# Designs tried in a protein design chat: VHH binders against Putative ubiquitin thioesterase otu1 (otu1). Part 32

Target 1, 329 residues: Putative ubiquitin thioesterase otu1 (otu1), of Schizosaccharomyces pombe (o13974)
Amino acid sequence: MSSLRLRLKYENQSAVETVEANATVGSFLDLVAAKFSLPRNSIALKFGFPPQDIPLVNSDVPLSTLVSSGQQILVLKNAATSFSTNEPAKPPIPNAATKPTFPPQTEISNPPAVSHQSKNTSQDPPYVSTPIGDIALRVMPDDNSCLFRALSKPLGFSPYELREIVANQVLSNPDIYSTAILGKPSIEYASWIRKETSWGGYIELSILSSHFGVEICSVDVKTGRVDSYNPQPATGQRTYIVYSGIHYDLAALAAVLWDTDVDVVLFDASDVTITPYVQQLASLLKNMHYYTDTASFSIRCTICGTGLVGEKDATAHALATGHTQFGEY
Below, E stands for the ipSAE of ESMFold2; O stands for the ipSAE of OpenDDE; V2 stands for 0.75 times the mean of E and O plus 0.25 times the DockQ between their complexes.

## First folded at step 16 (VHH)

Design c2 (from b1 with S103L; framework vhh_sonelokimab_d1; at its last look DockQ between E and O 0.31; V2 from the best seeds 0.00; counts 0 for: pae E 2.4 > 2)
Fold by OpenDDE, look of step 16:
Structure c2 (fold): chain B 329 residues (1-329), chain A 125 residues (1-125)
Amino acid sequence: as target 1 above (329 residues)
Amino acid sequence: DVQLVESGGGLVQPGGSLRLSCAASGFTFSHYDVGWFRQAPGKEREFIGAISGGGSYTYYAVSEKGRFTISRDNSKNTLYLQMNSLRPEDTAVYYCAADFGTLYEFRSPRAYDYWGQGTLVTVSS
C-alpha cells in the first residue's frame, strides 16, 4: 500500500510522519492533534510555498489528492476563543526563571539514502516512446542531493551552486522565509541547506524555480500528479523532474538513450503535449514499482547486511550502527 | 584555465600500494564531483570511482570496491586515489575527472566535464 511521508512542523517541533496513501484529511488531522497534543479544532494545516491551507472542511478527502509525499506540512494553532471564565487570578507565585533548556534540536537525521543500486545492467534507462521522441528517466545517485542534481542540467549550475543560491535567497528574504516557514531560523536553514547531506524539497523547488524563472514540474510516480512550481506564462520555460517518494530524478527528451549530452531538458511551457508524455513515463515507472513505499519497502544495509523494512527501520538502524548505506534486496 | 594534473604514478610490484593525486585549478573544486578512471592499452576507459563535492559520498566500481579508496581535500584542491594490492591488470593510465553535478552517469566518461592528462601506473615484477 502506498504511503505519504510528510514532514510536520509545529513551532519549534518537527516530526516525520508516514500515512497510508488512502489516509483522509480527517485522519491526518487526528494524527497531527495526537502528535503535538493539540485540540483538533484548534489546528490549521498549511503546505507549499507560499503556504496554502489544507481544507479541513471535508475530512473525507484523501490527503494524497492535496499533498505529495516528502512535503512539509505546517501545523498552526488557531487561537481558540477561550471563553476565559474570569476565575480570580490567584497572585502569580514568582516562578523562578528556569532557563528553558532548549532540548537539543534532534538533528532530523536525513533519511538514509536508499541507494538504488542501479544494477549496472547495460539496460537502457526507463523510457517511453512518443511522437516527439523518447522521454527517458535520468536517474540521480542515491545521495541527498538528488533534487539539486536533477536540476543541475536544466538550470545550468552545479548542485552545490544551487544550494548556495537557496541559502542566499533564504538569508536575503527573512520576512518571506520566516522561522515558521523554514522550521528554523534563516541563518540555520542556510547553513543546513549548504550541506551536501541535507535533502531538498518543496522550499528549494520554489526558490529555484522563482530565482531562475523556470517552471519546475514534479511528476509523482505513485499518483501521476504534477506539482508545478512557479507556473510560467506561455512564453516561459519548463523542466520536468520525477518524484518517487523519497527521490528525485530528471525526465528528459532523449535523442539518444545512452547519450545524455544531447538531452532536451528545457521545454516551452506553452507546449501542453510534454506533460502527458512525462506522466506516461511516471506510469511506466509505477508499473515497474519504481517508487518507494516508505512503509513497506525491504532494504538491506550494505555495510552489515542487516535486513530492514521501511524507512523507520532504516533510520533506527542508522542511529544504532552509524550505517547509512542501504540497498534493495 | 581549468586544469587537472595527476601525479604519483610509476612502477610498482604486484601486491604493492600506490597513492595518486590530482591537483585541480581554475575552478571551484568543492562545487564539482570528481572521479578516477583508467585506461589500459587497447582497452576502453573504465570507471574506478567518484566522490561528491563535499566528500561525504563515494561511488566505486564493483570490481574495485575495497581495494581502492578515493578521498579529497578541498582546502588543497586535491583528489586522491589510494590503491592497494595492486595487480598486473591494474597497469594503465589513470585519469582524474571533474563533473559539475550530473553524476547520474557517474560511471560514464561522458558525464565528466574536465579531464587530466593522466599518470601511468605499471604493475610488474
Scores: ipSAE 0.792, ipTM 0.924, lowest interface PAE 0.6, mean pLDDT 85
Fold by ESMFold2, look of step 16:
Structure c2 (fold): chain B 329 residues (1-329), chain A 125 residues (1-125)
Amino acid sequence: as target 1 above (329 residues)
Amino acid sequence: DVQLVESGGGLVQPGGSLRLSCAASGFTFSHYDVGWFRQAPGKEREFIGAISGGGSYTYYAVSEKGRFTISRDNSKNTLYLQMNSLRPEDTAVYYCAADFGTLYEFRSPRAYDYWGQGTLVTVSS
């Protein structure tokens, strides 16, 4: 009848188990012990974020009173084993450019058809296991607002409000956001970006990161490059998005892999461990061919990796970023 | 205060049509993605579909076979569900919901911040 569906995680192993509605802590512990071939008395169970102990003392307590269906349960071996599961972070190998830039939204473009919709809502999203938990991809709807939707949770505003903030900043600073920078007059750009059918790009990332005082790190699926917007953020906070060539998704630390309402999406900007984990996620996505063909680009910025169509795009890029070194795309 | 009010439910013959409305108040309607869910007796709430704030994009459940159409009229602050070729299996309480966007998974009931009270649709001969 009413059953619990739980994700069990033990070191590098995971399993999904459905337990009976009246399952007790004790009966669940027996199941876990059998599943992972562990001595029953060596097991500790944790759930949620931050991880919280499941009390094992009262083994006849119904499990459903302590955890909800959909929860991820961390399985740990006793105190001696727990000391062996800790590992300090190594510095991230790649460093972001000083002023990261993505390819600008070119003149009316017909991007390749790309679907980012989950194929099956009963399956896990793409993720990588790390010592701090699962870093998962949260796929944005198949529409042109994906950048704004990816940033809505970390910034706390609707995609439509984020568009308004961008538009207002462009209008308030026309000397900065000139026709040369925007590819059109600032008043036309502001009207254009307000439309839910308009794609956002590097201008929007720069404005939003500055406005909210949050570092935005964009991790490119195809190249693994990390582009950082506002690298010394006023709030000391960082968020990660994943760029696939024409689409943005959100990277999250998933306390419960199939339950997005408890995701951690803001991280300490001084942390040196999270960026490599998001790059591992990008590498997984690359192996799944989760990116779009960018064959229309003919040159790239060798400083930030931004793909560009021609000399006009390179000039606009140089004006926006200060990057003047280009190579073949 | 935020309010969503469904209307248009009732009894309908198999093969018939019904149009549900959801009147919204207390928030800027065009700044929310809005959607329809249903809950049959003894089952969990099931996603039917959603529509973007400006109305340019619609999303339907994977199981949807084209019998239902979602639309919105931002000038009236109203969300609609047109249901055609109704079957007894469509009998359920139908709910509208609004998603501010800080939970980005619109297919899950947990993503929605505000809910209506529901309207009953009964399909029987």
Scores: ipSAE 0.459, ipTM 0.779, lowest interface PAE 2.4, mean pLDDT 78
ESMFold2 (binder alone), look of step 16: mean pLDDT 83; pTM 0.852

Design c3 (from b1 with A98K; framework vhh_sonelokimab_d1; at its last look DockQ between E and O 0.23; V2 from the best seeds 0.00; counts 0 for: pae E 2.5 > 2)
Fold by OpenDDE, look of step 16:
Structure c3 (fold): chain B 329 residues (1-329), chain A 125 residues (1-125)
Amino acid sequence: as target 1 above (329 residues)
Amino acid sequence: DVQLVESGGGLVQPGGSLRLSCAASGFTFSHYDVGWFRQAPGKEREFIGAISGGGSYTYYAVSEKGRFTISRDNSKNTLYLQMNSLRPEDTAVYYCAKDFGTSYEFRSPRAYDYWGQGTLVTVSS
């Protein structure tokens, strides 16, 4: 059964929760309430950039229709109108302001780059033939820049320039990109995302799509779901990336499978025929097991040879050893 | 104008080592991947390896892995190729190249928009 892995943020607390793909908004709310010991009726949930409310009115709605795996969900406590019974405030004894040693923000270690050694001996990239041509997977290197690399051709900038654009956007809009949204101060986030070792995600997709006015459609291999960033009017342009759980690739209309120079990577957003074709590619990839089940994938540290299961083990290993290179068994 | 200038080529004996340098100018060096290629007489230009803009990641041709090392110094706008255990078949003109920044194919010469003039490496007894 497909699952959603979500990052929850409540004040200074963070948690990662995995819910079933068929989980409802109501069940998720119950989970959040339990996790943070909050009254259910006092909770507001936000997602995306800019943050949007998860509608809580209809609790039976599947959560997967609203949010994507890997997204951050902001948990906000609605100030219940506590009828403060005015008990007379006993004078505050000036307790000495022990400087809260903010525990060092555990650097959310970027998920280890799992080198998808495509065992496919086939010289040709995965592709599906369609009436308009071949929709081909253009595989990005596993160097933590896959998102930026996938978007480089569509947006016309190097991966590093795209990182700079993200960094500058975050710095220029501190009200939009708050610490609550970013998980760190904007200045730190900007510095972090400029590092080529930092992995981009939904924040970067949102920023870049908005900045360039290009709709970015992320097609999930495991579910076939399309996550659209900055949906365009019918007159806009669209590009397609493929998400395999921990990696981004590009979907291109290939005139020649072995010649990437002639790839079409920007489409008319009004052309509704392209999305199903890219989903067919995703389905092919799914059948090829070209996705990482973040919960159960077996990986090996390529440095020390240690066998690991899932992202959690990989992260723990990386933290313990400094080893950040992983391969599939 | 973008310029790439290779240096460090010359005559070396089999089993010897050589370090090539490529001085880059005319662009933000750290914002682009850069690579090394070589071309032997009568042969096609072949990929040796590339290095990411920040220098944290390297990509090598399978045939050259472990023998050649690519590095960069972004403060000096310089790309390096350390070659060890050189063989007569390594005799070629060696080129540094700048990635377009928008290509997916690190191994393809077509992914690179600017090239140096090359430096000759001759491996002979």
Scores: ipSAE 0.863, ipTM 0.955, lowest interface PAE 0.5, mean pLDDT 86
Fold by ESMFold2, look of step 16:
Structure c3 (fold): chain B 329 residues (1-329), chain A 125 residues (1-125)
Amino acid sequence: as target 1 above (329 residues)
Amino acid sequence: DVQLVESGGGLVQPGGSLRLSCAASGFTFSHYDVGWFRQAPGKEREFIGAISGGGSYTYYAVSEKGRFTISRDNSKNTLYLQMNSLRPEDTAVYYCAKDFGTSYEFRSPRAYDYWGQGTLVTVSS
């Protein structure tokens, strides 16, 4: 008569399920397969910290002997099954897309700016409060895969897999992805984009948005401009990334600021209210000088992020706010 | 079956150096980020650092002062942690972990789906 209430997590999806105390591992596996539309034999289940496999070989074992109510169950698909996405979809690079090409790197400085000190427990991510909740910035590692990392959760594939999808689309559609479009032969472009040191840009956004049928909106921190890729998405879904001139991050509706597992990262593409909220986040980031064109600022307050010009600005800031710790841009 | 096996732990004097290894199997090692964590008695698991699938990028905990270096050899499916200038405060069980690829909280243990059993490092005189 007892029951287990479990949180299931499959990539960017979550669900709370209540099962009978006498439910078996086998019956639970059937539930999970149906819930996420996964082949039963492709599923691995993990629980606890660190995540440990739920043994699937004796499917008659009561689930309650392995997990406790209130625990999270990670649902994983075999990488080979999810990795074999070689659909020869012929999404055109929209020739009507007149969005500007961002510069690959407008290097004001090339420091590991995202590697400067951040106290994880005492600092919230940048966010704005809205009537629907907190819209937060989820910061990606500062490397040349940041576009692919930002899109991994919304699209459900790793950065490696997303690069492979781009490469395969380029090779499968040479009439669309000509040397004139790519700036190099398609074979060379495919080899180049597979490297983790190759920076992704608008070509990758166009290909991935079309391939997955998802609108990708890139919100520029410096200008507030919104560039929309695939504005009539087949899935009716939209995701938002935030572009700082040298870096891509993800915008998420955060039910819990410190717990990214419950982020909402896909939105109804017909919703007219979410884009202004993400633009409000971009305005916050602009005021924090979270963008590439910071050549006019020489230092920043590491407590509040305010950009300052020289020692006299830093002194005035310290007198006004009490903040006395500064770093360089 | 994904497996991660740490080795190279042991007793070392303060100021000494130690290199940990993590042998990976059961997945295409070069396709995933991997990282090091440690756990001292009575404390939560602490992020040390991570390295990208191809090895081109490394990420370290903010409190790191460059004493630790992460590297990988994809031809041997092995992750390494070189630890220098060791202190008694570095005494902990050290774990390697595999990122599951779709998490963006790489500093959080929740971003990692497979873990080793750990190797104990003791720093004392």
Scores: ipSAE 0.518, ipTM 0.803, lowest interface PAE 2.2, mean pLDDT 78
ESMFold2 (binder alone), look of step 16: mean pLDDT 83; pTM 0.855
ESMFold2, look of step 17: ipSAE 0.469; ipTM 0.800
ESMFold2 (binder alone), look of step 17: mean pLDDT 84; pTM 0.860
OpenDDE, look of step 17: ipSAE 0.850; ipTM 0.948

Design c4 (from b1, 14 letters changed; framework vhh_8cml_1; at its last look DockQ between E and O 0.23; V2 from the best seeds 0.00; counts 0 for: pae E 2.5 > 2)
Fold by ESMFold2, look of step 16:
Structure c4 (fold): chain B 329 residues (1-329), chain A 125 residues (1-125)
Amino acid sequence: as target 1 above (329 residues)
Amino acid sequence: EVQLVESGGGLVQPGGSLRLSCAASGFTFSHYDMGWFRQAPGQEREFVAAISGGGSYTYYSDSAKGRFTISRDNAKNTVYLQMNSLKPEDTGVYFCAADFGTSYEFRSPRAYDYWGQGTQVTVSS
């Protein structure tokens, strides 16, 4: 027998709990009630995608028959437990029209304290101190899955599983995810995005935010711009990622700066204070030159070896020489 | 049920080589990062190496760089650690681990949901 590692989410609180493999729905419900100080009879539990009720009537059922380790359990307070089958979300439409119009990064608040220790180490993340605690950058591994890795914790799925979700959404909705939008046919895009070497971007953010019903705010280090995917009303949830040109990292409220397991990475949409704090973190990162200018990419003609900066230079080279094969410099 | 079973440990002289294997079952192997950790007596578990689900990206501790190679064979559900130029400091129990959940911090033992029982590596003359 093994154990189940589950992430519990109640309103703005989350917890990771390990339960015995033989734990029942009833015993788990007792644990949840104690954890969040809720009346046992007022609790509803949901899991998976689409979110489904855990049947509480059958409290003797082993929890392991209903959920898998690593899943997120949504905890809701109701007057009575209800059973519901959640309808799948409509296919997302990736477009710039859903992008929020936030002002460019501006300093609208002063930090209440020093943002960093005087002598930072390579093991300490960048962070800013705020009245609600430290807003820290959780740096993702330097690979092409960084977008998906940054979203794994707030969305509750591994980077590869997030890629699969995107692939399935584009395959299920080819009229929405056309060649004009994707730059290639939907079947080819789905195969491409499944590869761990494929870089994710705004299309993936749009699909994932819509699929999970979570607002994803991407804060650009270089410009300070905040792009909001699937904006939520005051009762919704949002998460923040930090974009540095070719890399995504996660912004977190670090209850313990050195322990990512207790990070707060999902925020109530009504909490208007978090966005400015993440923008303050982005400003710190900009001052540290933590960004890449994608307009200055170096490429090389593989035929003659000529170094080129971007697609415009590659086009000009092709017109001048007839060479049309390029690689990274 | 998730299982990770290490093998290939043993006693070697300094400068020698060993290849550790970890057989995985009970999950979709290629969907998750895998790691190797080691623990000497009286010490905390130490990151050695990690490999992405498809095998395209590898990561090493400073002590492992240039001497150890992590690899995986997704057809056999197996992750390997080739250890060359072994030193007495490499002595310890080596654990295979799977990042089954939502952790992106592959260098921390807390990022891994499932662990093998370990295999002993002893480097001594």
Scores: ipSAE 0.459, ipTM 0.798, lowest interface PAE 2.5, mean pLDDT 77
Fold by OpenDDE, look of step 16:
Structure c4 (fold): chain B 329 residues (1-329), chain A 125 residues (1-125)
Amino acid sequence: as target 1 above (329 residues)
Amino acid sequence: EVQLVESGGGLVQPGGSLRLSCAASGFTFSHYDMGWFRQAPGQEREFVAAISGGGSYTYYSDSAKGRFTISRDNAKNTVYLQMNSLKPEDTGVYFCAADFGTSYEFRSPRAYDYWGQGTQVTVSS
């Protein structure tokens, strides 16, 4: 059964939760309430950038229809109208200011890059034939820069430059990119995202789409859902990336399957015909099992050969050994 | 002007070692992935190794794995190829190349934007 792995942020607390693919908004809310010891009725949930509300009105809605695996969910405590029953102020016992030992920010270790060892088989990339041409998957290397690499050709910048743009945007807009949103101070986030080992996600997609005025459509292989960033771009242009759970690739209109130089990677955002074609590609990839079930995927460390199951094992292995290179079994 | 200048090639006996260097100028070195390719006489240019802009990720051909090591010093704008256990089949002109990252495949020569003139490596008894 497919699961959603979600990053929860509540104030200075963070947690990663895995929920079943059929989990409802209501069940998720209960989980969040329990996790952070919050009254259910006092919780607001937001996702995306800019943060959007998860509608809590319909508790029976599958969560998977609203959010994707790997997304961050902001947990906000709505000030319940505390009916202040005036219980008499017991005198403030001078609680000795035990310096809150900020628990060491567990460096959310970037999920180990699962290297899809593209078997060097001279095989044509996955593609679907359409009336306008072949929509082909352009596979990015498994080096934690897949998002930036996938966007390099569409945006005309190196992966490194794209990281710098994100970092600079975060630094220049501290009010927008708060610690609550980033999970760390803007200065730290900027430093973190500049590292080639840091994995980009929805924040980076939002920033880059906004910065360049290009719509970025992320098509999820598992669900076929399209997440659109900057749906009203200034340029009127759209690019498509493919999300396979832990990895981003590029979808291109390929004039020649073996020649990436002639790829069309920018489309007219008003052209509604392209999205279904990319979804067909995603469906093909799904049938090929080109997605990572973050809960149950079998991987091996490419350094020591150790077999691992799921992201948790991979993370544990990386922490224990320093090995951060993984491949499919 | 963009320049890639290879050095360190030469004649070596089978089982010997060489260290190739490629000095880069005319571009922001750390923004580029760097690669080594080789071309034997009468053969196509083939991928040997690549390294990411920050140096954290490396890629090797099957022939190079376990014998060759690619590294870089961004402060010196230089990429290196340490070649150990050399074989006669390793003979060829070795080229340094730079990839801005707008191409998708490290192993394809077409992905690389700039090329050096090459340095001759000859492995012979």
Scores: ipSAE 0.822, ipTM 0.937, lowest interface PAE 0.6, mean pLDDT 86
ESMFold2 (binder alone), look of step 16: mean pLDDT 85; pTM 0.863

Design c5 (from b1 with S30R V62K; framework vhh_sonelokimab_d1; at its last look DockQ between E and O 0.25; V2 from the best seeds 0.00; counts 0 for: pae E 2.3 > 2)
Fold by ESMFold2, look of step 16:
Structure c5 (fold): chain B 329 residues (1-329), chain A 125 residues (1-125)
Amino acid sequence: as target 1 above (329 residues)
Amino acid sequence: DVQLVESGGGLVQPGGSLRLSCAASGFTFRHYDVGWFRQAPGKEREFIGAISGGGSYTYYAKSEKGRFTISRDNSKNTLYLQMNSLRPEDTAVYYCAADFGTSYEFRSPRAYDYWGQGTLVTVSS
């Protein structure tokens, strides 16, 4: 099915590993031990913020129930020994008769007092403080790959690998991705989307959300509109991107505002509380004029609000999302 | 396994030029951003610039514009840094790095998952 791509960090070394979605904790531990030449029983694995142990005793558990693609995994040597006398008790390990459940999202440890600020310094990302922590904008480079760059962290693949996935889906399904839907033959579209100078849009969001089984919510800065791709995701996970008219950025729950490696970028898709907070961030960005005028769009999807130019775009949108209702933009 | 190997470092006079190369292997080179950093003794690793996987976009540190040129040849799996008008303050170990796309602060060393061993450049009379 889908794969997990994880960044491993051990001392001053980093590695990126791709594992099958059904890989077990035990098989992953074997890979880590081999990768860094470490004794298997001396390894601890942590993820998130605050750093949280991956339970290693129950080695038959699928790794995907515990971690998400794109996460950093801290690899520690000598984890069996600690000189701390206040070590907290480990949670009970689920017995073999029950399935492990993906743990609740980790609470955010707040940094020292920070202002609700935008653009005061070139160093600060835009963010809003909410009851669950800081929701920050992670700004992508100004190039034509911004959609793919924004999705790289939550999906766990480089922008160029994401483009290749899209191209392969288009080539493998030419009857679905016809000239009428794409605006060019499927083989030409696949070649075109592989080029780093080609913009990604709603077709790409639909393909990638389906391929990875992740809901992608695009929040429009100018209107606050939320466009949901794959609202019944196979993984039960959702990510948020922020659309500024011609640019995509990533919305993250910033466990540490200045340390993007510990961002929370995937959320429970059944959660009803996060989307309004990202819309609050979009409202802040609108007040900062962080958007491009989209007046050239002539129609919109009345289901998800996506701005479209003409009937060709509407037809492609309907195929990609299943949304068939349109009105004036 | 992923390998990045710098070459072309050495001693050069002030005002001189030097071309560094970084040979890449163990991954599909054109799929990843690659960049150059440098580190003088006792200083933190400093971003010089980066180039996109296909070579269409280059990004430079604000302080190094005009003297350094980054390029890549995807047919040879090689990244280049052309340095001109070298000054003694350019003395450092120069590193090649690859960004696999799971960290989105491309100017920070933390964004890069693989590093070369470095090549020493000394600018001195």
Scores: ipSAE 0.484, ipTM 0.801, lowest interface PAE 2.3, mean pLDDT 79
Fold by OpenDDE, look of step 16:
Structure c5 (fold): chain B 329 residues (1-329), chain A 125 residues (1-125)
Amino acid sequence: as target 1 above (329 residues)
Amino acid sequence: DVQLVESGGGLVQPGGSLRLSCAASGFTFRHYDVGWFRQAPGKEREFIGAISGGGSYTYYAKSEKGRFTISRDNSKNTLYLQMNSLRPEDTAVYYCAADFGTSYEFRSPRAYDYWGQGTLVTVSS
């Protein structure tokens, strides 16, 4: 059964939760309530950029119809109308302002780059033949810049330049990109995303798609779902990236499989024929097991050789050892 | 104009070491991935390695891993190739290259948009 992996953010707390594909808004709300020890009726949920409300009125609606796997869900506590019973204010004992030692912001450890050892076998990249040509997977290096690299050709900028664009957009729009949305102050986020070791996600996709006026369609290998960022009217341009759980690649119309220079990577958004072809590629990749099940994948630290299971173990290992290089068994 | 200028080539004995430099100009050096290639007489140009714009990631050909080290100094707009344990088979013209587009295939010369003129390295007794 397909599952949704969601990033939850409540104040300074973050959690990753996996729910079943058939999970309802109601069940998800219960999960969130339990996770953060919040009354169910005090919770508001937002997603996307700009943040939109998850309607909680209809609790029986499948959550998968509203949100996509990998999305961040902002959890907000609605101020319960505390009926302030006016108990007489006992005089404020001047409690000495112990400077709340802000616990060191746990560096959101970027998920360890699972090095897809692209077996550089002289083998043709994964591709599907279609009536319009071959839709081929252009594999990005197994580094934390895979998103930016995948978008470099479509958008016409280097990975670093794309990071800078994101950083500048965040800094220039503090009202849109609040600490609640970013999980950190805008200035810190900007500094963080400029690092080559920082992994881009839905925020970066939203920002870049909006900035360039290009629809970015992320096709999930595991589910075949298409997540569209900055959906364009029929007159816009579209590019396709492939998401395999922890990695982004590019889908291109390849005139020549071994010659990436002649790739078509921008499409007319009105051309409805392209999306199904990219989904066929995703299906092929799925059958090839070209996706990481973040819940159960077995990986090995390439530095110390430690076996790890799942993202949690990898993250814990990285935090404990500083080792951020992982490979498949 | 974008320029890449290799230096440091020369004659070296087998087992020796050499450090090549590539001076970059005409662009914001730190924004782009750069790499090293070599071409021996009568052979195809082959990938040695590359380094990301910020220097956080390095990529090497399997055959050269551990013997060659790529680094960069973005403050000096310079790319380096440290070569150790040199062999006669390492005799080639060594080229610096910059990728201004996409990092599809770091190993492919086609991924790189700008090239230096090369510097000759001769390994001989």
Scores: ipSAE 0.454, ipTM 0.795, lowest interface PAE 1.2, mean pLDDT 84
ESMFold2 (binder alone), look of step 16: mean pLDDT 84; pTM 0.856

